Miniprotein binders against q56419. Designs and how they scored, part 232

Target 1, 326 residues: q56419
Amino acid sequence: MEGRTLEEVQEEVFKRHGVLVPKKELEDLAKALEEAGLLLTEKVEARLKEEEEKLKRERPMRLAGLSYPEGEREARAFLEAFRASYPGEGEEARVLLMPHLEPSRVPEVYGAALAALEKTPPPERIYLVGVAHRPLKEKAAALPVPFQTPFGPALPDLPALQALDALLPFELFNTPLAFREEHSLELPLFFLKGRFPEARVLPLLVARRSPELGEALKVVLRDFPGLLVLAVDLSHVGPRFGDTPLTRTLAEEARRRDLGFLERLAEGEPEAALAFLGANPTRIDGVEVVASLLPLLRERKGKVLAHRLDLEAPTLSAVGAGTLVL
Below, E stands for the ipSAE of ESMFold2; O stands for the ipSAE of OpenDDE; V2 stands for 0.75 times the mean of E and O plus 0.25 times the DockQ between their complexes.

## First folded at step 15 (miniprotein)

Design kg20 (at its last look DockQ between E and O 0.04; V2 from the best seeds 0.00; counts 0 for: pae O 9.7 > 1.5, pTM E .642 < .8, placed apart)
Fold by OpenDDE base, look of step 15:
Structure kg20 (fold): chain B 326 residues (1-326), chain A 104 residues (1-104)
Amino acid sequence: as target 1 above (326 residues)
Amino acid sequence: SPIEEAKRLIEEAIRLAQEGREEELLEKLREAIKILIENGASPEEVAEIAFRLAMEFVRRGAPPELISRLISEVARAAEAAGASRETVQRIASEASERIREEVG
C-alpha cells in the first residue's frame, strides 16, 4: 500500500478538526521521530549484543503466559485440552507437518498433531524445522542451545547438529538472534517437549530453499535417527497479506491450495505439491521448508489429519493450518 | 499547540536516547503519540509512525523484539488516548504487516 502522503494526512486532520497543520510541522515531526528511532539503535545494539551472549547458553521462553501457560501443571492441562479438541485418532508419524500459528486459533489442528504423537514411539531426537520469519545470514540455521519450556529445557543433540554442519556448504550455526523470538520453533516445541520429555532436539530454521539441507539431513538421519517435524503454516490471505478482505471466493481458493498441497504431500509427491502452488498466490508459509526437504518427503505415503482456515476478524484476514502424517 | 507539545516530547525523547535512557524515551514517545491521537491522528497515521520507527530499528539491526515492543507502546498509547480495542488491534496489525512487507 502506498503510504499516505503528508498532504493526505494534512487534509484528513483538516477535515476532522478544522485545523490546517503546516506541512513543514509534519515533516519536522516525522524527522524527529526518525532521529529518535536512529538514536535508539546504539543502545539497541548494546542490548542485542547482551542478548546474543545469553543465547550462547540458552533460549528462554518468550510466549509463556501469553500463548501457553508458564507453569508445568497448567501446561499439562493445556496439552490435554488441545488433545481433547481433536475427536479423532492419530497415526504413527515418521514425518509430522504441524502448524506454528497461535495455538488458540487452531486448537484442533494442534490436537491432531498430539493424536499423531500418541501413536508415535518416543524418538531419541526430534528434527524441528521451522520457518524463519526474520532474515538469516544463510539459507538455513540452527541454535545449538537448550530451549526453555514449561516441561524443562529441550536439550540440543550436539553430535547430530555437528554432523549436519559438517555436511553443509555453509555455517549452520548462524544468526542466533533470529531464534530469540521465533515462534515457529517455540510453539510446536511446547507440544513436542510435553509429549516426548526425553527427546533431544535439533532446532532448525529455513529462510530460503536449501536442497543441500535435505540431502545432508538424509545422510544424518541414517546415523542419528529421529522424528522429522515441519512446523509450517499454510495460506495467508486478506489485508494483512496484501489482499482484499476475506471473501467466500478467496477462502475457497486458500482451502483449495492448502488441501491440494497437503494431499500431494500425503501421496509422497512433494515436487507435485510445489508445482501445484505455482507462484504461491495465497502465500503458503511452508514452501521453502518443503522445497528444502524433498529427499525426505519423496515416496512417503501419509494422511491429512486436520485442516483449518482461521479468520482473524479484526483484519478480515485468514491463515491456513494443517496436520499431516507421513 | 498540541503538535508543538508532541514535538517537544519527541525532542526530549531524542535527548533521552542520547543519554541511553530508553525506557524514558519510550515513555516520551508514547506520550507524544497519545497527544497526536487525541488531536486527530488516524489509526493509519499512528501505524505509519510505528512503521517508520520500527523500520529505523530494523535498518540498524534491532531485533524484532524491539519492533514488537514499539508496536506495543504505540498500541498502549492509542488505548490511553481512547482508541477502541479494535482500533488498537488494527494499528498493531497494520504496523506488523508493513514491517513484514519491508523486511521480508
Scores: ipSAE 0.006, ipTM 0.274, lowest interface PAE 9.7, mean pLDDT 83
Fold by ESMFold2, look of step 15:
Structure kg20 (fold): chain B 326 residues (1-326), chain A 104 residues (1-104)
Amino acid sequence: as target 1 above (326 residues)
Amino acid sequence: SPIEEAKRLIEEAIRLAQEGREEELLEKLREAIKILIENGASPEEVAEIAFRLAMEFVRRGAPPELISRLISEVARAAEAAGASRETVQRIASEASERIREEVG
């Protein structure tokens, strides 16, 4: 409304509301709103049903051209650049904790994961456990379909997935749409598939801690050995996450929490790692995954290879990422 | 489910419209649009709602401030749901262009 004060606009709206709108116009408006709203709702439902049916066949790349290159040649160069960002050597991993944060934000942390994979014998399969960012119908879920990558499809390990499903007190294949945009699987998978192109994958999400999942996975891993990957981020601090703006003190606390968590995991003490976080005041992303997988983490000793608390200056916020081998 | 919640909000907005409670109507519409955006609604689908409601207001001779506010509320709801600035601008532009074409 050019040239008019807020007060003039408010007065005009009030005046017209009290005089100008007869009951029939309100009824016609209500009908038009209902028709438009019902159409939008039906279109969204139809699209989601179509997406769900497609997800029963495959999970397409959503982040190609955004977070990593779409073409295989460029994707290979991308992997090598990330490996070069980490000057150290890795160690063999039976369990690998790696981030799912945007790769360009923490290149040396992903590089450390690649260094660990260089030391790791090619597994028959990878148990990739991410964090559900959309609600699941159960505590955890899987999607037993190929996940597309620039390196070709990451094929599901169907026998292992079926064995896992059979051991759980809930249907494992319960929320296909939660995988539609789930970057906590897609981003780590890019790196894993690039290094282990022949490995099959069990793409798993955790929404809420599930002791049942960890016990079932312990059984399945004995019959179907492979690499266990916890695809999790660490502290989330700052206004984007409900805090005051990031201060030096908050950043130091987040870093301390991240490293203390990782160090206790590296000592084979996952219960102590969780207890160290208490109420999880810096919102470490991986707690529900670790709490689910306790039987697989106990007594496995290893090493923290990398950590960064990555600062987002425009939002005065930060996210932690780390690489741990067990 | 989220879709059922959006439907309930739209139905409530319709009842509010019948009672002449336009401010509350806009609030319920904003909430419904946010839910639909979060569940995959395209900018074109969101613009369709804004367009149809605006045309009802144009047909009834409503003040242009209300029409402009409707478009702004829908765009703001999309932004609050995490839509990019480009998406928000496309919603507003698409709705405005369709209104311009129809009242021409």
Scores: ipSAE 0.013, ipTM 0.425, lowest interface PAE 8.2, mean pLDDT 83
ESMFold2 (binder alone), look of step 15: mean pLDDT 83; pTM 0.804

Design kg3 (at its last look DockQ between E and O 0.94; V2 from the best seeds 0.82)
Fold by ESMFold2, look of step 15:
Structure kg3 (fold): chain B 326 residues (1-326), chain A 104 residues (1-104)
Amino acid sequence: as target 1 above (326 residues)
Amino acid sequence: SPIEEAKRLIEEAIRLAQEGREEELLEKLREAIKILIENGASPEEIAEMAFRLAMEFVRRGAPPELILRLIKEVARAAEAAGASRETVQRIAIEAYERIREEVG
């Protein structure tokens, strides 16, 4: 009805259907449709507000029974099965890069992370940095509440989170709803909480690279030492991601990009790792997290423990995952 | 002298802190930060003003949470006065470091 008068609509109805609808009836219909839309919007807004308020108290499990078992005993057996899928030994980590891809797709990559955690002294806290899959109001965000797991709640490190917020030029606690379904925190957290049940957590998300986050974290990690975890996936290639169908050549390029990126990080050269990717043609999603955390990655040498480029047969696409210790 | 006016406002904020008048203190702090930003004060100079006020809170036995809130209020005031995010962060970090060096 935009750009049209009610008389024009009335004429069109008559031309198409042979019925002259009174202007009053058209006015009533338009008002009813507007009111119905307003009422639906109010219900959705009320529901989102309620859910946002709940997230200010805790973040419940969303993937229990889907990606990992809900019960504690089954969850512990699940952890041990994943560890067993990686036959190697880990290395001690001050920084761990691990995936957030569905665990069953890359079992040995998660197993390598568990192997690294076996070699890592239990930290007082874990800085868990994931990738925001929903928009944030700022470049980065945190949610300072318990995250539920089958192993009990992962409690927030409130003093460290408050210090981090104070050292940022934006509000850190800015988008609770973005955490509601965020698997890039929930999936790695299952493994981390299972191995370090007493560690507190700083649950952080990056949407866009934030040099300010890295500068603040450098100070906070000095005063609140802990394990830094980059919970990121690597290449995303194929039609699901805007490419032609996956070919052997595209897959080999993605693998080369993934490994070249990880190897440069392992050499303590995060700027070189980013430069190696250029325009990021295989869409490694870890780049925004790495670019945010440069001060924490420079000159820190380590080792790539595992990598897989995992095929998504239904979509003829693939996603890379890796495990890196620094 | 805008810088001398900002110093006077910080001295007043310190007196208000001694009297427990938090809202009035924050008003003076915001005004002082605005003057400093508008007159090109360095992040270090602004952080020094925040540090002096923070030490009054420390002297009164304030918990660390209140000290961190003060730093955040300084950052908010600087941003509101038009400072770049880089400058705001430098102020906050400098204030934090000065306070940490003094009290651990």
Scores: ipSAE 0.829, ipTM 0.933, lowest interface PAE 0.7, mean pLDDT 91
Fold by OpenDDE base, look of step 15:
Formats: sequence, C-alpha cells, structure tokens
Structure kg3 (fold): chain B 326 residues (1-326), chain A 104 residues (1-104)
Amino acid sequence: as target 1 above (326 residues)
Amino acid sequence: SPIEEAKRLIEEAIRLAQEGREEELLEKLREAIKILIENGASPEEIAEMAFRLAMEFVRRGAPPELILRLIKEVARAAEAAGASRETVQRIAIEAYERIREEVG
C-alpha cells in the first residue's frame, strides 16, 4: 500500500486476478499489516536498546573474518603481508592520516601506514578520529568502551576522554549505536592495535565539522600526549556516488584533488587544503575531520607516503585512499 | 542583588563540598551560574567561580575525575542558561587551564 488507497488496491487486485476483494477484508489486512509493522518496530526498538546496553560494556568486532582475520596468528600474518605490499620505508608520525576503506582494495596504502608506525615510538594513547557514516546527535562523538580486536581489546583512555568531554560545549558520549557498525574506526584500529598493543585508544567520530573538537583536543593532547590518527578516505567518484562511469578525465580529476589535498596537508596548510577542494565535487571523505582538527594540523610538515584511486569494477566507481605522516 | 545571591549560592556550594554533598553542591552551582549568566557575567567571571570551587575540592584531596566533572557541570549549566557554544567552551577551557596551572 505504498501511498495507494484501499480502493486503488482493490481495483488493482480486480484487474490482475479478476477477484473483487471486499473492502472490509482489505481493511482487516491493512490493520493486520499495521499491527505486524508495529510489532516489528517494537522488536527492532527492543533490539536496538539491547545493542545500546551492550555498547556500554564493549564494542565487538563486526568485520572479523570478513575484512581481516579473526584469529591472532592469522591477523599477524595479515599485518606482515600488508606491510610487505609497501616497498618503501616509513617516517615517524605524530599525526597519521590513513584510509578506512576495505583493506584488500588498497593494501599498499595500509602498508605505508604500517611503515610509518614502524618508525613511530609506541604512544601511550591513540586519538583515533573516524568518519561517521551514520547520523550523530552531535557533530562529534566518542565511545568510552573497549573495542575488540584479534590482538585483544583496545582499551579506552578514560581520563583523557573525560578531559575531552569537559572541554566540549556538548555531550561527547552521544549516539553509541553509531559506533556499532562503523568501519572507519574498526579497520584502522586493527592495524594500530596490532602495532601498538599497549596503547590506549580514544575512538572518536566526526559527522560534521566541529572546530570545538579541535580546540578541545589541542588542550587535551598537551596533558595527555599521543598519536593522532585521521582515519579518512579521499575521493568517491562514479555511479555509486552519482557520477557517470569512471573515465580517464574523472580519474585524473579525482587524483588531482586527492593529491592536492594531501600535499597541502603535508605542507602544514590545512586551510589551504580545504580551500583547494572548494565545494568538494569529488566527495573527499575526510573533509569534515580535517576541518575539525585544524589547530592540530597547522604548521606541521610531513610527507605523503602512498596514494591510490581504487576502481570498483562492478560499479565502475572509484575511491581514493592515502597515507600521510606529519 | 543577583550577584550577591550568586555569591551566597557559591559559598553554600563550598560548604556542601566540605560536607561531601556532591549532588547538592552541583545543584547550587547550576543555580549560581544561571543567575550569573542571566545578569551578564563574563565567561571569565564564571570560570573564576568554577576555579575557586575546584580548588576547594583539590584542597580536600578530590581526584582529577571529580574536578573534570565539575568543569563539565559548569559547562552544562552555562548552556542551560542560554550561553553560546563558543562561550561555554571558553568557560570550560579557561577553568581547566587555571586549575592546571595551580595544581600541575
């Protein structure tokens, strides 16, 4: 009954099947469907409430056995293979920009991140800032619970999270259900936990640019030093994202925007990086994260270690991924 | 005057802190901040009050978590009183920095 009247449904059934269903029977069916829908809604709500209550204790793996191995031994072999896919050497990172795309699509980009982490002294804590692919109640959120990984739980830094919350003009601990399936944290965290097993984590999501987050983090990072990780993808082009199929011209434009963005970040000019994108016609994923973290990115010089525009052949679409150290 | 009333509430809050009556203290604090904002107190003046109260907690051996909770309650009270997000954040950061400078 998608917007149709009972009379229209009756007429359609008569036209298709030659049977005039009494209006009362259609009313009874509509009521039964409504009751069933209400029951489904109640069940869904109850399930969501249960999931929310679980997320008060831990965030379970969702992509184990799919995007990465569930077993620790296999997970370590996975890390080594990804590292091997990048032939270069890394540099020490104070800020690491890395992808959250499916690892198998851009192995060398994750390999570059691992190479950087090899040159990075073990941090006490990791500020992991991902992209919210689901709506948040606020511009940003955190989940102050252990995140499960094949290497054991990534434990939250509760003191640093509390300090961050205290310095924000909104409730940081909002929308826990947004973290349940969020891959922008889970995938990078696999690599980070594998490299730094003892590091505590601050799992953060950004849905919209929050200058307040950057200002708060600037203060918190002084007193609670750690590695800042921006888990962001780059351009999203092609039919999946509302464009025509990937062409040489479209791919060149995506690469130009990705590299131009990363290079300006590498020069310590994050405002210039944002300005370079303008209306962001190639839909660089990390824009809202970078816009939130401007105070932490300014005047930091670094290096682009890897970039790839990966073709998804079935949809003739492509996603950009990069690794940047600052 | 509203300012005198706010001062009285803060003094009462300090006494309540001394007695370990945290929830009642937070209530008095919220009321005092509301009065201050409604009467045009600056973010700096509100932060100063938060700082004084925090220092009383520190002097009594309150853990850092309680101090951070106090700052957050100040921020919530300011927001509830109609302060802008910018103002709320400025209050919180200023209070935090002052406490840090004093306590280490």
Scores: ipSAE 0.744, ipTM 0.883, lowest interface PAE 0.5, mean pLDDT 89
ESMFold2 (binder alone), look of step 15: mean pLDDT 83; pTM 0.817

Design kg4 (at its last look DockQ between E and O 0.94; V2 from the best seeds 0.84)
Fold by OpenDDE base, look of step 15:
Parts: sequence; C-alpha cells; structure tokens
Structure kg4 (fold): chain B 326 residues (1-326), chain A 104 residues (1-104)
Amino acid sequence: as target 1 above (326 residues)
Amino acid sequence: SPIEEAKRLIEEAIRLAQEGREEELLEKLREAIKILIENGASPEEVAEIAFRLAMEFVRRGAPFELILRLIKEVARAAEAAGASRETVQRIAIEAYERIREEVG
C-alpha cells in the first residue's frame, strides 16, 4: 500500500471507480499480501541459507561467459589478447595494484598487470585483497574455500588464513554471502590463476579501513610469504555516482587524483597518497584497502605501468583504473 | 588474590591439556583471562599465559594449527572480558611472536 492508509486506499478506489470497497475486504487483502510477503521472505531466507551452506565448500564462477570465457582454451586466448593490449614490459611485483573493473573496458590496464606477472617469480600464495561492494559484518572478511576459475579451482591457503584470523581482533571468516557475487575478487583472480596455476590464494575483502588487517598481515607475510594484490578501481565520476555528466574539467580532475594517488604509492608514501585525496571527492574505490594495508606499502618504491579513465557512454560516467607494481 | 586465582586456573588448564581434555582447558583458560583483564593485567601478561599453555601443546607434538586456535581462543576470551580491539590484537600478536620464536 506504499505508505497509504486503508481509508486512503478506500477513498481512492471510490473516487476512481465509484465503488465503496468494504474496509473488511481491504483488511483481508492487506493481510493476504502481508502473508504472501512473509512467505516470500521465508523463501528468500531459505535460499540465502542454502547459498551460504554452498559457500562453505566452494565459490562458483559468476562471471564466466560474461566477463571472461568459461572454457580453458578460450580463457588462455583471452589472457594472451589482454597481454597483447599492453605494448610495454612489466616489472617484478611484490605488491600489485590492479583493477577489478569489467576487463573489456580497460584491457591495457589488465595487460599491464599481466606484464608485471610475467616478470614475477611464481609465488607460493597470493593475498588477494578486494573491495566489498556489499556490507560486511566486520571491516574485513575472508572466504576460506576454493574459488572456481576456467583454469581450475584457486585453492585457499588454510594455514595462512588461520594465522591471519588468529592475529585479528575480530572473526575473519564473516559474511560469506558477500563473496558470492563479489567481482573485485573474481575478475582479478581470473588473471592471477591463469598466470600462477599452482599458487594458493587468500581471498580477502575490505569494507572499511582496518589498520588491524595491515598489522596482522605484516606478521603473517613474514611467515607465509607471497604476492600481495590490491584489486581496486580508482575514480568514479559522473551521473551514476551523483555528479554531472563527464566534462573535460571533471575528467582532468579524476585523472589528476588517480595519478596523484598512484604516484605517491609508487614513491612508498601511502599516507601521503591518502592525504592527497582528502575527502575523496572523485570516489577512488581503493582508499579503504590502501588505508588498511599501510604497514605493507610504506617505503616500497615502484612504478605506475598503466592508467585509464574509461567512459561509460550511456551514462556519461567514467571509472578510473590503474596498474601499479611495488 | 585474583592473580593467584588466574595462575591456579592456568595450572589446571595445563593439566587438562596434558590429559587431552581440550574443551575443559579452554573453559579454564577463558576464566583465567577474564580474571586477568578485569584486574588490569597487561596485554603482555595475558600473552605470557597463552604462551605457557601453547608451549605445553608444543611439547606434546601438537600441530601449529592447534596453537593458532589457542591464540584465537585467548583473543576471544579477552574480547569477551571487555578488552579493546587494540588490546586483543596486541595479546594475539605478542603470543604468536613468542611462540614462533620458540618453535621456529
């Protein structure tokens, strides 16, 4: 009844149709709709519970056949094409910042990530830190299960995940449903698994800055060494994000903020990178991730390999993406 | 004294560990940590207790995963006793680092 009283609905029906529906009939209908709504809620809850139970075993692909090929052969050709889209050479990464945007929008940025991975010795494990686009119960979370990819399952590093959980002042294994459709992990993982098929993975999400995560990871990385991957996008500007349509001025500001952020990270000054953004008026996606990982980013010098501000023409909006190695 | 009571509980927990009575030792551990936190024990003092108990597990050939579980239980007990997140993390990290130094 969209906030209307039964009397208001009765009056509206009378005005429109000349029929006075008895209040009792409207009450019965309201009750029936409420009961139907309750049944729908129960069904949704039951389905969510079932999905949560499935996520105790594995995280299935959600974007296979949409964002990347489902078949392994086609997936390998996809990787090769993306690599070819970046004409440069990569550098060895100990920390890799890469996008999680739809790959087709920023192929050369993913290509730059692949170029870096070519120069990187195969890690035993990958700490994959994504952005939670859904609420988490805690500031950060992990899902300690295999993630399906066209290259086979990305297997979790259970010992390292357990160590990380032990060093956090909250339950790391929270909000499993947040991982179900989280593209910030799935899309980067495609490229990472394709390049490093034997690497174990720690799939992590950050919803809010967690200094505790950085402190815990600093200890864990000592005993469980691996590649740290920040799967983050940059500026989000235009009507989809509450701005006016993209203009030259708005695009220049987005680029300035993206590059200024990445360059300060490349200098090993993550606090300066955060300070440079201030209130983050262009909505750089990776801020909470970087703020969580400060101890791991300090004093690491690196290089910006690629950047793009990609226009979504139908909405006159744009998203920034970059690749940084440290 | 509360500290003496906590020490007694830890000695009981160690005995229970020696007997393989994991659930009962965790109960004693939680109680001991509660007493310590409520009486103003430092994170380092709580971590020391965790370390002592963990070393008993190590002596028995317990896998490192059980040690990590123990550290997590200490952290949970400290949180339940009203310790700040910062304090809880300090306890966990201190306990972990001390254990790691001893075990290699």
Scores: ipSAE 0.764, ipTM 0.898, lowest interface PAE 0.5, mean pLDDT 90
Fold by ESMFold2, look of step 15:
Structure kg4 (fold): chain B 326 residues (1-326), chain A 104 residues (1-104)
Amino acid sequence: as target 1 above (326 residues)
Amino acid sequence: SPIEEAKRLIEEAIRLAQEGREEELLEKLREAIKILIENGASPEEVAEIAFRLAMEFVRRGAPFELILRLIKEVARAAEAAGASRETVQRIAIEAYERIREEVG
């Protein structure tokens, strides 16, 4: 409010440097500079505080009209189109691994998740575990508020969240701002809420592997049964991610690593899945979530339903996505 | 001795729990946990304190959420007293398991 909007800043950066920076990236940059101690103002601090206070009440949709329709009727049709893109049948899931990549890029992978949900009895609650794309104050976090969707609010399971918090050696409700734009929860939640409108949700983020989270969740899931969802992507290869341009050889290696990882998880061998990746040269996104949740994945066998390594032509890069039921 | 002082504080916290004086008992509890952790108490010994206090709340008809708050406050006190995160989690899980086994 110091006389400039983010649009005006965006325009000036473009004029001076030839780069169009999205408003979200400008907001993220301002936050990062504050965290590094480089730039603080009364207005920036007040705005972040107000956004934090709003997130303590509810988490609004950020991707409606961009990644999925805002209206409920259109959203229902959208779900059905995605289901139709996967011609196979699902299997009942106690644990579901699904992507958080832009849905239009991997429609059959989300369709496979919907097929699994068709075979899954409606759960009382869903443990939705995504990947933090913004820093957390701890290794993991939750936000115990309604998440808005085109199908109505996804209500939090407050007793289960409180139990989880009580069993952790850190405060679970630690970084509300990290949830503001977190697509790794919002995109899978659209599909999950659409199919299980009565289920409550535990919206969880992992920033870094937390064995403590897995130990606590093993106890909480025993006493508060529900569907465990790992909302993770797989390989990230190419210049967007610090590599040379994607070659057929790099793409084949990424596909092999994605499938080898998923297949070992499907065998109930999560430690072997992590060991197979070694230094993780294709940057599989889900490793920190899997490493956190080992007690919940051991000895649980299942099936890989779908996989795609999707090309990003403008960046000569690719991202892998898969659907696994356990 | 420090251990005898911690025992006195625990018995006072239990008495306060019996009287429903929640904020006052938390102060005594934090003091007792600090002494115990600083003197090498096991996770099981600290969890026993949470269990005993929880049983007084159960007798008085306390809601489930208050029991979970108690476990969290014991964990916070242990962390503040310098216990490792592994120890803090062990305390919390042990207390939870013992309470659940007794209730129900």
Scores: ipSAE 0.860, ipTM 0.939, lowest interface PAE 0.4, mean pLDDT 90
ESMFold2 (binder alone), look of step 15: mean pLDDT 84; pTM 0.809

Design kg5 (at its last look DockQ between E and O 0.83; V2 from the best seeds 0.00; counts 0 for: pTM O .771 < .8)
Fold by ESMFold2, look of step 15:
Structure kg5 (fold): chain B 326 residues (1-326), chain A 104 residues (1-104)
Amino acid sequence: as target 1 above (326 residues)
Amino acid sequence: SPIEEAKRLIEEAIRLAQEGREEELLEKLREAIKILIENGASPEEVAEIAFRLAMEFVRRGAPPELILMLIKEVARAAEAAGASRETVQRIAIEAYERIREEVG
C-alpha cells in the first residue's frame, strides 16, 4: 500500500470496471491485510516459544529414518556396517575429532571413529563439541537436557554443565532453539551413544571462537574427566559454498589444507594448525572449535586415522571429513 | 573509604549467609563487588569474597550446587560492575580453585 493513495486506487478501479468502490471499503481491506499479517507473526512466535519450552525438557531425534535407522536393532546393525567400512584398527583417544557430515557420504571416516572408540575405555561422560549452524546469543552454548537416540536417551551431566557455566563470563544455557535441528551434535551422538550407552553427555556448540570456553573446560575436565569429542567437518569448497565449480586444483588444495590441518593437530601443535590455514580459504569449519580449545589440544600427540574429501557431482562441490585421535 | 565500605558490606553479606537471607545477601554482595571493581580490586581479592561466603555455606552443609551458584553470582556481579570478560573469568576460576583446595 506504499506509494498509492486510496483515492488513486479508487479512480483506477472506476476507470477499469465502471464501479466506484467507496474509500471506506478500500481502507477496510488494507486493515484486514495488516491484521492478517500480525496474526501470522504471532502464530510463528507462539510456535517458536512452544518449541523452545519443549527443548528445555528434551531434545528429540530429528534424523532417525533419514540419516540413521529409527529402530534399535537396525541402528546396531548400522553401527557394525560403518565399523566394517574402516579396515584398520583404532587407537585409544582422550580427544577424538570426528565429522558431522551425513554418515552415508563418509562411512569409513565414521568407521575410523568407531575403531578409536573400541580402544577407548568407556568414559563417565563425553564432552561433545559441535559447530552451531544457527546463531547463538553468545560464542558458545549448551543444552542441559536428554538427547533422544535409537539406543535410549543420552543423559546430560548436570554437575559438569553447571561447573562449566559457573566458570564462563557469559550464560552457557543461552539459545535452546539453536539445538532443535543441530546435526553436528545429533549425528556424532548416534555413534557415541551406540558405543558408550552409559556415558553422560555435555552437548556443546561453538559459533565463534571462545578462548574462555577452553580455559573453563580445562578446569572442568580436570575435575570431571571424560572423552572430549570435536564434532567438526573440514574443507567446504564449490558453488554450494560460494566458489566456482570444483576443479581438480581446488580439490587438491582442499585436501592439502585438510590433511595439513589434521597432521599439525596430531603433532600437538594446534596454533600451527590454525596458522597453516591462514584466512581459511577452503572454509574448514573445525577452525572455531579448535581455536576455542587450544589449552586442551596443546602438546597432545596422536594420529590421523582417516580422511575423505567427499565430492558432490550434482552441485560441483565437496566437503572434507576426518578422524583424528589424540 | 570505598574499600572500607566494601569490607563492611562483605561482613554484612557473611552475616546474612549465616541467617539464610538470600535476597538481602545478594544485594550486599553485588554492592560490595561493584565497589571493589570500581576501585581496582584484583581478581584474587574479589574471588576471596566468594571463597569466604562459600566456606560459610559449606560449614552449614550446603550442596555443591549452591556453591557453584554463588560463584556464578559473583561473576555476574563483577560483569554488571563493568569488569572485562577476562577479569570476570579470572575471578570465577580463582574462586573455584580456592574453594576446591579447601574442600578437596
Scores: ipSAE 0.810, ipTM 0.919, lowest interface PAE 0.8, mean pLDDT 90
Fold by OpenDDE base, look of step 15:
Structure kg5 (fold): chain B 326 residues (1-326), chain A 104 residues (1-104)
Amino acid sequence: as target 1 above (326 residues)
Amino acid sequence: SPIEEAKRLIEEAIRLAQEGREEELLEKLREAIKILIENGASPEEVAEIAFRLAMEFVRRGAPPELILMLIKEVARAAEAAGASRETVQRIAIEAYERIREEVG
């Protein structure tokens, strides 16, 4: 019935089946469907409320057995294989930019992140800043609960999270349902927890640029030192994202923008990195995260360890991924 | 007077803090702040009163968690009094730094 009148539906049924259904019966059916729809809506609302109540206790794995192994032994072998996919050595990171793309698509990029983590002293806490792929009530949010991983739960740093909330002009603990299936946190967290099993985590999402977040985090990081991780992808080009199928020209433009963005970040020039993208025509998803964290990225020199523009052949689309240490 | 009522609530909040009744403390603080705002206190004035109260708890050995909760209440009070987000954040950071200087 989407967009059709009862009369149009009656005509269609008559044309297809040779039966004139009385308008009253169609009205009764429409009412019954509406009532059923309302019941479904109530059931969905009740289910969402139940899921929200569960998220007050923990965030369960959603991608275990799909994107990474559920079992700890297999998960460790997975980490080793990903590390082996990157032939280089890492560098110590104070800030790590890494992807949140499906790991199997860009194994060497995750391998580069693991290589960097090998050279990084175990942090007390990890500030994990992901991209919100669902709407948030505020520009940013946190979920102050354990995140399940194959290596055990990643425990929240409640004191540091509370300090961050205190320094924000909005409620940090908003939109818990946005975290339920957010892969931008879950996928990076697998690698981070596997490498640093004792580190506490601050799971953060950014939906829109929040300078307030950067200012608050600057203060919090002083008193609660830790590793800052930006879990972001780069360019998104092709039909899935509203472009023509991937061409050499489009791929070269995506690579140019990805590398130009990462290189400027590596030089300690995050504002220049943002300015270089302009209107962001290749849709680098990390821009809102970087724009939120400017105070933490300024004047930090680093190195681009890996980059890949990965083709999704079925859609002739591509996504950029990179690993940067600062 | 509304001011006398706010003072009584602050005194009660102080007693509750001494008893470790943190939730009730925050409720009384919120009520006192509301009264101040309703009687024309500026965001800065409300923030300063809340800060002074927070400092009294700090001096009495309040745990860090309670201090952070109090700073958040200062920020909420400033917002409720009509402060911009920028002003609210500035007030919160200033309160945090002042407390840090006293306990550090």
Scores: ipSAE 0.694, ipTM 0.847, lowest interface PAE 0.6, mean pLDDT 88
ESMFold2 (binder alone), look of step 15: mean pLDDT 81; pTM 0.763

